# VHH binders against Bark storage protein B (BSP), part 45

Target 1, 288 residues: Bark storage protein B (BSP), of Populus deltoides (Eastern poplar) (Eastern cottonwood) (q09117)
Amino acid sequence: AHLRLGLVFTSDNNERALQDSGLYSPDSEDSSVDIAGRRFHSGTLNGSSIVYVKTGSHSVNMATTLQILLARFSIHGVIYFGNAGSLDKKTMVPGDVSVPQAVAFTGVCNWKKFRSEKGKLVFGDFNYPENGENLLGTVEYEKIKMFSPSEAPKEVFWLPITKSWYNAATEALKDMKLRKCYSDECLPGEPKVVFGSKSSTSDFYVRNKAYGDFLNDNFDAKTADTTSASVALTSLSNEKLFVVFQGVSNVAGETSSNSRVSYLASYNAFLAATKFINSIPTPRLACE
Key: E = the ipSAE of ESMFold2; O = the ipSAE of OpenDDE; V2 = 0.75 times the mean of E and O plus 0.25 times the DockQ between their complexes.

## First folded at step 20 (VHH; framework vhh_7aqx_2)

Design F6 (from C5 with S53P N108Y Y112F; at its last look DockQ between E and O 0.49; V2 from the best seeds 0.00; counts 0 for: pae E 10.5 > 2)
Fold by OpenDDE, look of step 20:
Structure F6 (fold): chain B 288 residues (1-288), chain A 125 residues (1-125)
Amino acid sequence: as target 1 above (288 residues)
Amino acid sequence: QVQLQESGGGLVQAGGSLRLSCTTSGFTFSDYAMGWFRQAPGEEREFVGAIYPWGGRTDYADSVKGRFTISRDNAKNTFYLQMNSLKTEDTAVYYCAANPRYGYLTEYPREFDYWGQGTQVTVSS
């Protein structure tokens, strides 16, 4: 028996990227299992043994699906690839791939009373017109309780990517070239892999520029998605290695990218994930 | 500076064999998909075959499947085209090419950014 890598993503476009690559080969015609409405696929990604599953969007779908994956399959580590929005256009643009070093749930908050002590997010800072009142008050971001088998529960805000895998990823993906064109449409610049960032996860899309800027300025978050922190929390709770690859699909506050650009982001994230997967050895299980 | 250099071309009789080599420098060879193309006089440049990085998957044009084999030696920054059972219609200038877009291998020349100068292969009847 051998350990496999778990490959998780959220969307049909992500799955399409995997399929279009021609790099995935199922173990057999019936190498899929349906559990809790999700389909788990066993096969190889460019020769590396994997189980992949499309989880659906948002944190709960990711967490529940990934937990099933980890419980029902012999998974060595978890690889996530998906789409994210850029919170800093100077750092990341659509088509780029972000490999964050840490992710956080930024949707876990204490929504404070109007005119109470100030939280981190001050709604009044975003008033229109300027200097108007905002009855929404303020939001205090909270830590989450993280459970693990070997330790007492602890409060955490940032969930770090597995250090060893992050380092391995930075080495493996050094100077990686990404896809610039899809069909007859090309990105305006050469897409790149960006390391060392932090990412925000919440159960809402960050399309508001002001809030995006807030996240960037106050948490140093460069990307935002709906699932990465769930990957982190679930993996850590199961003491599994994990790494995150985010294809940048859009910039907060800007017009949404067209479908081709979004797909390129997905595809590039997939490519990055694949390159990483192929760079790491997969251990074998000792025969029980 | 990126360089690709083909070698091994020449004149061969139909039914014969040739082995082409492409030696590369100036880029991380192991990360690139490498391809062979050919162009006959008056014809468009056509895909012959390619080899992926990492796992080394290979793709071939239908016209050469079963006859041609592509391999790579990452330690030598070189990849090869073994051509067996050569036909007169295989006569062309053969080009090696590199695709820096990992895992995105197509049969279209436009997908390859770096090219060699080409080597002539002539198959006589």
Scores: ipSAE 0.026, ipTM 0.516, lowest interface PAE 3.9, mean pLDDT 89
Fold by ESMFold2, look of step 20:
Parts: sequence; structure tokens; C-alpha cells
Structure F6 (fold): chain B 288 residues (1-288), chain A 125 residues (1-125)
Amino acid sequence: as target 1 above (288 residues)
Amino acid sequence: QVQLQESGGGLVQAGGSLRLSCTTSGFTFSDYAMGWFRQAPGEEREFVGAIYPWGGRTDYADSVKGRFTISRDNAKNTFYLQMNSLKTEDTAVYYCAANPRYGYLTEYPREFDYWGQGTQVTVSS
């Protein structure tokens, strides 16, 4: 039987990395189909059987597209790659790839009444020059309810990456050399793969240093993106294996990286995803 | 431990052909992209061509495109350069190199970690 791996990403830059590599070969027949305005491509990535799709930005587009992928195609597991911002430059800098162990939605919040004693984010703690009352009050972060076929709905904050695939990624990628140069620009150091991090997902980009520091201090989050938790939630709800590869394109609070560094981040995430895909065996459907 | 060994160099008349070989040991050849570089007297090493670990896409320098062909035989751990229609300007020491960086072809010598000793190719008029 023929099971495929699902390769999902959000952006034109992610797709360009795949195309520029020359590693993708479409199937000879029925190599694509359009569903809900997205094109699903069936073929091989350096010999491994995949279906890939460019989903569009942010969690709703990812979750919608991924649910279609899992419902309409024979998918063993899900590989996501894309860009993320570093929340901790001691751990990760632009060009590095993060392979998180867990991801969470940090944009699911209850914005409390003014002077509520509840809430984790207290805007008055971020007043300048000194702390005090702030009419924006406080924000309490919420768990989300996860539904799946094998158990009752449960409240979840941290969504774990599939342990077997996370472990396989650590073995396959531990000494991986990443792309350092593109055109006339090279990264200042050797880019690396970082394992074991936690990652924050929200529908807004975390460019603000104070908020990035808050996420790092209060959740031990090392990266932030707009997508990864939606991959995790959808995969877990469908009881599918999954793994996340984040290419670091910037550091929260610092000047944004130029387009070449952003492309290198996308490419390095793609390289990590491809190496992982080529390292795992092709699964077969059970005949029961 | 890692060894790249070029062979097949020598003297050839302009318009002639040569085939260079690069035999390898001490690393998993099929995991590495391979490249040919050349260095003429008094010049820097220049890119000739490169090939993916799995024998897919190839890239060539414009100066050799259409005249030179690279290939690899992963079963024999060997990397080849077929040079046709040779010109006197092709005279150089030819080096094979291995790039452990996965999944892209680079023309930058600094991104290749393992190098052969070189083989002389001399094209006479």
C-alpha cells in the first residue's frame, strides 16, 4: 500500500526554496488537485513520496488546509517548515533551525476588566518610566480544548511534537550542515539546528522585545511564529504523526533581517525538513 | 581518513578530450554533493561544476557549459569530469571537492570541506 508524507508550509518563499532545490518531482499523472482554492501537489521529494501544499499565512489557513490534506489524502504524518522569530538570541540567531519539542497558542486570551487581580500579562508592569496602573489592565492566557477520536475533549496548553518523530529528527539532523551563503551574503557564523525548544504561536508577529521577553520568561518559549501550534493541534486531533522545523529569520526587538537572510532561513528549514523526510522509512497501510 | 584522489589528467591537444576521475573513501559518498574546481597558475580556484549527492541537478560554469559533463557513480564512490573540445585556457590543476552541506549546489570553495590533491590538465596548441 502507498502512504504519503504531508509537507506543509505557508509562503511563496517556502515554495521557492522547494523549487530552487530541484529535489521535487511531480507524479506522472494526477500530480495536482485544487481544493478550497489551494493546490495539493503529489510527487516525490528526493525519492520520498509526499503531498505538499502552500497553505497561506497564519493558523486558520494552516488548520483549514491541513484538515483537508488529512481528510482527502492517505497521509502517514505531517512535516511543517517555515520561518520564526527568535525570542532568545543566546539560543538561536537568524539562519538557525529550531526543532521544538512543544508548541502552544499564546494568542488565546481573556482580556480582563480594569483592576482585575487575575491575568498573567499585566500592562502596568510595562509602563515607562515606572510601573503602575494601566487602563489596558491584564490578560489571562487560556488553554484550548482539543478534540480527538480516541479520547474525550481535554484542555491543553502545550501541544507536544510526536515523540518518535522528534527523536528521529534529533538523530537525523544532529550534525547537519546548513546553508550559510546566498548570492553575495553569508551569515556571520555557522547556522545550526537547535532541539528541545518550546515555541509560541499567535496570529500576530512578535517583533516587540518586551513582549518577546515576557513570552520567554513566562513560558520558556524560544521562538515565535503564526502557524506551528495549528499544525500541532490539527495533527493531534487527527492522531497523525507530526514534526515542526522553524527557520529563524529575525530576533524579536532587533532590526528585521534582509530578504536574503529571510530566504536562507526558509531554505534551512526546508533542508532540515527534507533531510528528516529522507531519513524515515516509507510506511504501509495496514491491511485489516 | 577522508581521501579524495583525482586521476586522468595529462597533456592533450586543443580540441581533444580527457576524462577525470575522483575516487573517494573515509566518508559516505552518496551523502555528499561533489564539485570540480580548477586553478590556473597565479589565479584563484574557480568553479567548474557540481552535482547533487543523488545524481540529480548539475550546475556548470558558463566557460565550460556544453563542453564538460560531470557525473557520479555512487556504487563505485567515484565522481567524473568528461572534458570535450578542450581549449588552451582549460589548462589548470583540477580538484574534486566534497560538500557535506545537504540539499543545495554551491559554487563557493569555502563551502566545500574535503578536497583532493589535484591533477594537472595541460592543453597544448
Scores: ipSAE 0.005, ipTM 0.431, lowest interface PAE 10.5, mean pLDDT 89
ESMFold2 (binder alone), look of step 20: mean pLDDT 82; pTM 0.846

Design F7 (from A7 with S53P N108Y; at its last read DockQ between E and O 0.83; V2 from the best seeds 0.00; counts 0 for: pae E 7.0 > 2)
Fold by OpenDDE, fold request of step 21:
Formats: structure tokens, C-alpha cells, sequence
Structure F7 (fold): chain B 288 residues (1-288), chain A 125 residues (1-125)
């Protein structure tokens, strides 16, 4: 028995990318297991042993699914690929892949009473056409309690990607060229892998420009999704290595990309994840 | 300097066979997917087939499936297009191209970085 990598993603499009690639081979025709309504697939991704599962969107679905994966399968590390929105079009555009250094739950907040203590996000500052008071008041971002087997629970805001894996990804994906074209449509530029960014995760997808800019300006978040931080928190809580690959599908505040561009983003994230997976050695169980 | 050079083109009768070669230099051949394209007079350049750097994965246009075979010799920095059962419709300038992209084969010329000068293949009736 050897340890496998866990590959997690959220959407049908992500799964489609995996399937369309032809790189996944099931261990057998019945190498899938259904647990709690999720289907876990055991096989190889371009020769590397994995278990993959589509988790559905948002943090709770990801966390619960990933926890099952880690509890029921011999997983030594977790790879996430999925889609995210760019909060900074100067840094990342649709088709690009982000490999963030850290992710945070920006949806973990205290929504303050009107005219009470001032939080970081002041809704009145965003009134149109004039700033002023807003009954929605303010929102203060909070740290999340992180549990781990080896230490006492601690409050954390940023969840760092596993340093060793991040570095490995940086090396493995250096100068990686990504997919440009799909279904007779090509991206206007050369998509790229972007390292070093921070990412925002919330249970709402950020399409609003003002809030996107707010996240970028206040937290230096360059991408936003709904699940990455959940991957991080769950992996860390289980003392598992993890890395995140985000295909950029859109830019906050701009018109949504068409389905082809969104798929390309998914596919590119998948490619990045795959290349990374194939670049790292597979550890053996100590009993072997 | 990157170089791709096609050879093996020529005149052949319909139903005949021809083997094209593409010899490369100036880049790490073994890291690149290699592709064949062709362009007939008055037509757009079209994908013929491609081969992945590892595992022997290949992809072919529907029009040539079952007739054409792509192979590669990494030791020689050369890859090949074996063309069998040639048809008059196969008449074109054939180009070899190199694609550095990982994990997939592509039919889009925009995704190939390097190109040869082409070799003429003429299939007579």
C-alpha cells in the first residue's frame, strides 16, 4: 500500500477538465466509493496515484468532503484546483493560474450593529452617489479558530500553503505554458502561472468591483473563491500537506467570461495541478 | 538557435505511402510535444496530428486517423509522420511544430512555439 494524493475540486467543469484530459485512469471499473453523497475516485493521474472527489461549492461542502477523504483514504497530501476571480486585473486575467502563498476566510466576520463599533468594512463608505451612513453598518473581519492534533487551538487569519509544496510548485511550474485555446476560441494573451499571491475565500463569490478592490487594498488579496481556505484549514487541521491552484475565470467588476474561457481557466488549473502532482515523489507507507 | 527541418516530402501516387521526418535542434526535444500541420493551396493550415513527449500519446485529425502515424525518436531529436493510403486530398505543404505545453495535445497552431519551413507532399491520382 502506498500513500495517495488527494485531489479536490468543486464543480462539474473542474471534473470535466480532469475527464477531458484523458490523464486519469481508474484503478478499476469500480474504484469509486460513495460516502455521504460524495463519490471518491481512486486511480492514477498521469501515473501518479490519487483519489479525487468533487466537493461542491462553498466552504462547508469542501471541508466535510475533504475530511472524509483524509479520514477514509491513505492521503499524504491535498491538491486543490478550481476557479477564482481576479481582484487585480493587472496581476491576473482570465486563463491565468494562481498559486497563492496563503488564503484566508474573509467571510468570517462580525457584522456590527448600526452606529456601534466601527469595523474594517464600512458600508456607508460605499454609498452611491455620496458616502454617508448606512443601516448595514460595518463589518469586522475576524480570525478563525484552527485546530490541530499537535498543538492547542489557535486563532489565525492567513492560512499558509505548505511551504515545501509551494516551493516545489514554484520550481515545477516555472515557465509553464498553459492552454490558450479551446473550442475554436483562444485567449487574447498568453496565460501564465502567477505565484506569491494571497487569496480570499468566502461563501459568496466576489463579483463586485468595490468589494474586490477593498479586499485587494486591505488584504492584498489578488484572487477570490469560495473554497480554498477551507482546503487549507482542513488540511492543516489534519497535518497534511496542501497546495492550491486557482484558474482565473473572471475579473471582479467586469462582465463574466464566457463558458469557454471559464473552462480554460479550470483546465489550466488542472494542468498546473497535474504537473505539480507528477513532479513530487510518492511516499511509501512505513510498513512497506 | 531553434531549428525544425522537414524532409521526406515528394510526389506519390494515390494509395501510396510516404514518411516525413522532422529533425530538430536548439531546444530540449524530449520536453516538447511535436505536431504536424498541413496547408493546401488556398486553404487554411490544418492540424494533422501530434505526439506527446512521454508515453507515446498521439492525437490525429479525423481525416487522417487510421492512415497516418506519428512517432518520435528522442535520441535523434527527430519525429516522424508515416502516411499510408494517401489520397489526393492529402496534397499539401506539411509543417512540423513544437509545443512545450504540458498535459495535453493541441490542434491549435497558436499553441506551438516553433515551426519548420515545410515540405511539399503531392499525391497524384
Amino acid sequence: as target 1 above (288 residues)
Amino acid sequence: QVQLQESGGGLVQAGGSLRLSCTTSGFTFSDYAMGWFRQAPGEEREFVGAIYPWGGRTDYADSVKGRFTISRDNAKNTFYLQMNSLKTEDTAVYYCAANPRYGYLTEYPQEYDYWGQGTQVTVSS
Scores: ipSAE 0.836, ipTM 0.921, lowest interface PAE 0.5, mean pLDDT 94
Fold by ESMFold2, look of step 20:
Structure F7 (fold): chain B 288 residues (1-288), chain A 125 residues (1-125)
Amino acid sequence: as target 1 above (288 residues)
Amino acid sequence: QVQLQESGGGLVQAGGSLRLSCTTSGFTFSDYAMGWFRQAPGEEREFVGAIYPWGGRTDYADSVKGRFTISRDNAKNTFYLQMNSLKTEDTAVYYCAANPRYGYLTEYPQEYDYWGQGTQVTVSS
């Protein structure tokens, strides 16, 4: 009867953070349901009523699983947490948590014919050792069409996080202290929550500094992941509230993060999501 | 003025019991996870156990599981360590500490913001 919060994430590492915390209590010993190969868990997270699911990697897995969640369970809003790469180490470093204001698909592209009209990403500007013509030409970034019950389909690029939930997150997490240490390794500084960023989602990982800098310079994107925009699109399409918490696991162009830092990132994103969830009220289910 | 004050330390015979208290003031006790640490001469501080701000889950070092019990009374702003079946290796200065990190029990001293001055526990053979 009561509307619940949906908690979604993609990976074993994300699920391990939830499990290791000891903050999740299942409603009963058989409170999980398998639907289309995914396991949906009903219970409480530190006292707040949730349904959580591990979706699998990337946007297609997230979108299909989230649509099932919204269709089969009484969900008021969607909370996502997961890992992301920083595109701007002055803003965010490994261990930090990003709470973006907006996310966009940056993997929906029109790859222009060589020497045709110029797109936004010009491969020749990234030649090494010197700029010049490049047979890969240029790429333009495309809007996608969003469908919803209350409006005609519309073209969209930036998918805004729910304003009321973003504002609630800024208040609930303002001075939050995060996990610093794991497996006898501690971060050199104090991890922090960063608000107000924009985030890039694509089906490819952005490990490359030059492309990361391009995304930062041209979209003001501070993080990149493979999932967040699909959470936003699916939530907005179903007219559900949502919010995104990204744990920074690496910086584009720098040495790959180790598994300990990756887990810390997952855990800190989980902590931010949990504190947010515990800060908001549970609405009543309409009986009509 | 934030204060954490341990009490209840002393000399006890091996196999005996002792109960430590940590009284607190100057901060909102119910917002903090609490931990016990101990330190023998010439050694680093060792994690003993911790408890969430609201009670519930506790976490213990392997060396004390089954012998030590942690509890808290948020109405009295007080944190406790019940030590049973004491061994000479339990001899140390015991510290209480407060950790503001939400939803996380830590064994790492650098993640605790406030510390008591310590109370000596000596277990004789």
Scores: ipSAE 0.230, ipTM 0.682, lowest interface PAE 5.6, mean pLDDT 90
ESMFold2 (binder alone), look of step 20: mean pLDDT 84; pTM 0.860
OpenDDE, look of step 20: ipSAE 0.498; ipTM 0.801
ESMFold2, fold request of step 21: ipSAE 0.011, 0.013, 0.030; ipTM 0.531, 0.513, 0.576
ESMFold2 (binder alone), fold request of step 21: mean pLDDT 84, 82, 84; pTM 0.865, 0.850, 0.862
OpenDDE, fold request of step 21: ipSAE 0.812, 0.725; ipTM 0.910, 0.899
ESMFold2, last read: ipSAE 0.065, 0.012, 0.011; ipTM 0.607, 0.551, 0.535
ESMFold2 (binder alone), last read: mean pLDDT 83, 84, 83; pTM 0.859, 0.863, 0.862
OpenDDE, last read: ipSAE 0.815, 0.836, 0.805; ipTM 0.910, 0.921, 0.904

Design F8 (from C5 with S53P E107K N108Y; at its last look DockQ between E and O 0.68; V2 from the best seeds 0.00; counts 0 for: pae E 10.3 > 2)
Fold by OpenDDE, look of step 20:
Structure F8 (fold): chain B 288 residues (1-288), chain A 125 residues (1-125)
Amino acid sequence: as target 1 above (288 residues)
Amino acid sequence: QVQLQESGGGLVQAGGSLRLSCTTSGFTFSDYAMGWFRQAPGEEREFVGAIYPWGGRTDYADSVKGRFTISRDNAKNTFYLQMNSLKTEDTAVYYCAANPRYGYLTKYPREYDYWGQGTQVTVSS
């Protein structure tokens, strides 16, 4: 039996990108199975064997779905593609695809008492008016306990992307051209793949510019989403290779992009994921 | 220097066949989707068909489906348009074009980066 790659994403829009591409072929008409309310699809993506599943948002849906995927299917690696917000407009704009080298849960926090020792996020820095008092106090970001089969649990903040896959992605997607237009609408500039960034994951979407800037300035996070770190944590806990592709849909603090731009971001993330998938060999089981 | 060169055009009777070739250089041909377009006098340039670099996936305009076939030879940096059952309305200048976007076949000329000079195809009644 051939090992398959797991392809996970969250939204109908992501699934639509996959479907619209025409690159996916199911193994058969009945090559899907429903488990825990999710539908797992077995087939090929441009010739590569995969199982894909739409997990829904947010982190818990991703984690539980991905764990089922890994438990029930012969998966040797996990590829995520989805949408994210840019926290640095100078680095990434809508339509771009980010391939982060690490992701972190930034929603795991100790919300400290007002006027206690200062955490990393100081709410008072965001007062309005500027010299006003903020009774929200401060938030200290915390590490999470990561479990693995072969090691004792450890506290971690940054979850690194599988190094070998990250490097492979960097090589495979070098100078990759992305989709610029959808229907009659085109992006104002040429979208690009961006490597080397870090990403923030929380169970809220970052639309606030001040907070986005905070994440960028203090954690060097260039994108924010709701699921990437869940992919990382689950994959690492199962000792599976994984990589993340984020289509940039919007910029934190700016007006939301229209549906076409959002779709382009999804589509471009999918294309990047597909190109990567096609660039890596699929291992065979020892019995074959 | 990027170069695309069409060949194989000419005069043919209705119901006849032609095979166009597009020879390329100056870029990694195997990484590009390739497309055929045509433009009749007084008309806009229209999509004929395209082929993906991997897997051989193709897309065709409805007007040529079942009659035209696109193929490619990556070793020769060449792709082809086999035109069968030609009609007078197929008369046009045919252009080959290259799209560098992986996994994406498009009908829109604006998304093709490189273009040939075109070859005339004339179908007589």
Scores: ipSAE 0.308, ipTM 0.710, lowest interface PAE 1.4, mean pLDDT 91
Fold by ESMFold2, look of step 20:
Structure F8 (fold): chain B 288 residues (1-288), chain A 125 residues (1-125)
Amino acid sequence: as target 1 above (288 residues)
Amino acid sequence: QVQLQESGGGLVQAGGSLRLSCTTSGFTFSDYAMGWFRQAPGEEREFVGAIYPWGGRTDYADSVKGRFTISRDNAKNTFYLQMNSLKTEDTAVYYCAANPRYGYLTKYPREYDYWGQGTQVTVSS
C-alpha cells in the first residue's frame, strides 16, 4: 500500500470536469468502493496516483467524507477543488481560480440579543417580520476549537493552507493559462490564477453585496464558498497536507452566471488542481 | 521564437490519401495541445481535430471522423494529419495551431495562440 493523493470535490459539475478531461484512469482492480453512500475512486490523474470522491454539498458532507477518506485510505495529502463566489470583482471575476493562503468559518456565530419579540418572522424574509419588529439579534463570530493528535485543542479562526504546498502551487501555476470558452460562450477576458487570498466559508451562499463587502472589508476575504474551511479543518486535525483551488462562478451582489460559466469555473479549478498534483513530488515513507 | 510550419499539402484525386506534417520549434512541444484547422475560400476557419500534449486522447470534427487521423511525435517536435478517403469538399488551406492551455481539447480558434501559415490541399474529381 502506498500513499495516494486525495482529490475531493462536492458537485456533479466538478465530477463532469474530471470526466470530460480524459485525464483520469481508474485502477485495473478495485477501482471503486462505496462507503457510507459515497463512491471512492482509486486510479491515476495524468499519471499521479489518487483517490477521489464526490462528497456532496456543504461543510458537513465534506468533513464527514474527508474523515472517511483519511481513515480508510493511505492519503499523503488532500487537494480540494470547487466553485466559489468572488467578494472583490477587481481581483477576481468568473472563470478565474483562487488559491487561498488561509480559509475560515465565518458562519460560526453566537446569536445574543433580540431587538424585539413583537412580530412574526417570515420564512426566507427574516429581516421583515409581520405585524411588528423582531430581529434575530446580535450576531457575533466565534472561533472554533481544533483537535489534533500532536497538541492540545486550540481556538482557531484562520485555517492556514499547508505552506509548502501553497508555495509549490504558486510556482507550478504561475502564468497558467485557463479555459476561456465552452459551448460557444467565451469569457470576455483571459481567466487567471490568483494567489494570496483569504477565503470565507459559511453554510449559506453569499449573494448579498453588502455582506460580501463586509467580509472583504473586515476579514480581507476575496472569495466565499460553503466548503473550503471544512477541508482545512479536517486536514489540519488529521495532520495532512492540503491545498484549496476555487473556481470563481459568480460575484456577490450580481446575478448568477449561466450554467456554461459555472462549468468553466469548475473546469478551471480542476485544471489548477491537476497541474498542481502533477507538479509535486511524493516524499518517501520512513517506514515503507 | 515560436515557429509552426505545415508541409505535405498538394493536389490529390478524390478517394486518395495525403499526410500533413507540422514541424515546430522555439517552445517545449510536449507542453502544448495541438490542433488542425482548415479554411476554404470565403469561409471561417473550421476545426478538424486536436490532440493532448502527451498524445493519447484525440477529438475530431464530425465531418472527418473515421477518415482523418491525428498523431504527434514529441521526440521530433512534429504533429501529423493523415487524411484518407479524401473528398472534394476537403479542399482547403490546412493550419496547425498550438494551444498553451492545459488539460482539455478545444475546438475554438481563439484558444490557440500560435498558428502556422497553412498548406494548400486540393482534392480533384
Scores: ipSAE 0.000, ipTM 0.512, lowest interface PAE 10.3, mean pLDDT 87
ESMFold2 (binder alone), look of step 20: mean pLDDT 84; pTM 0.868

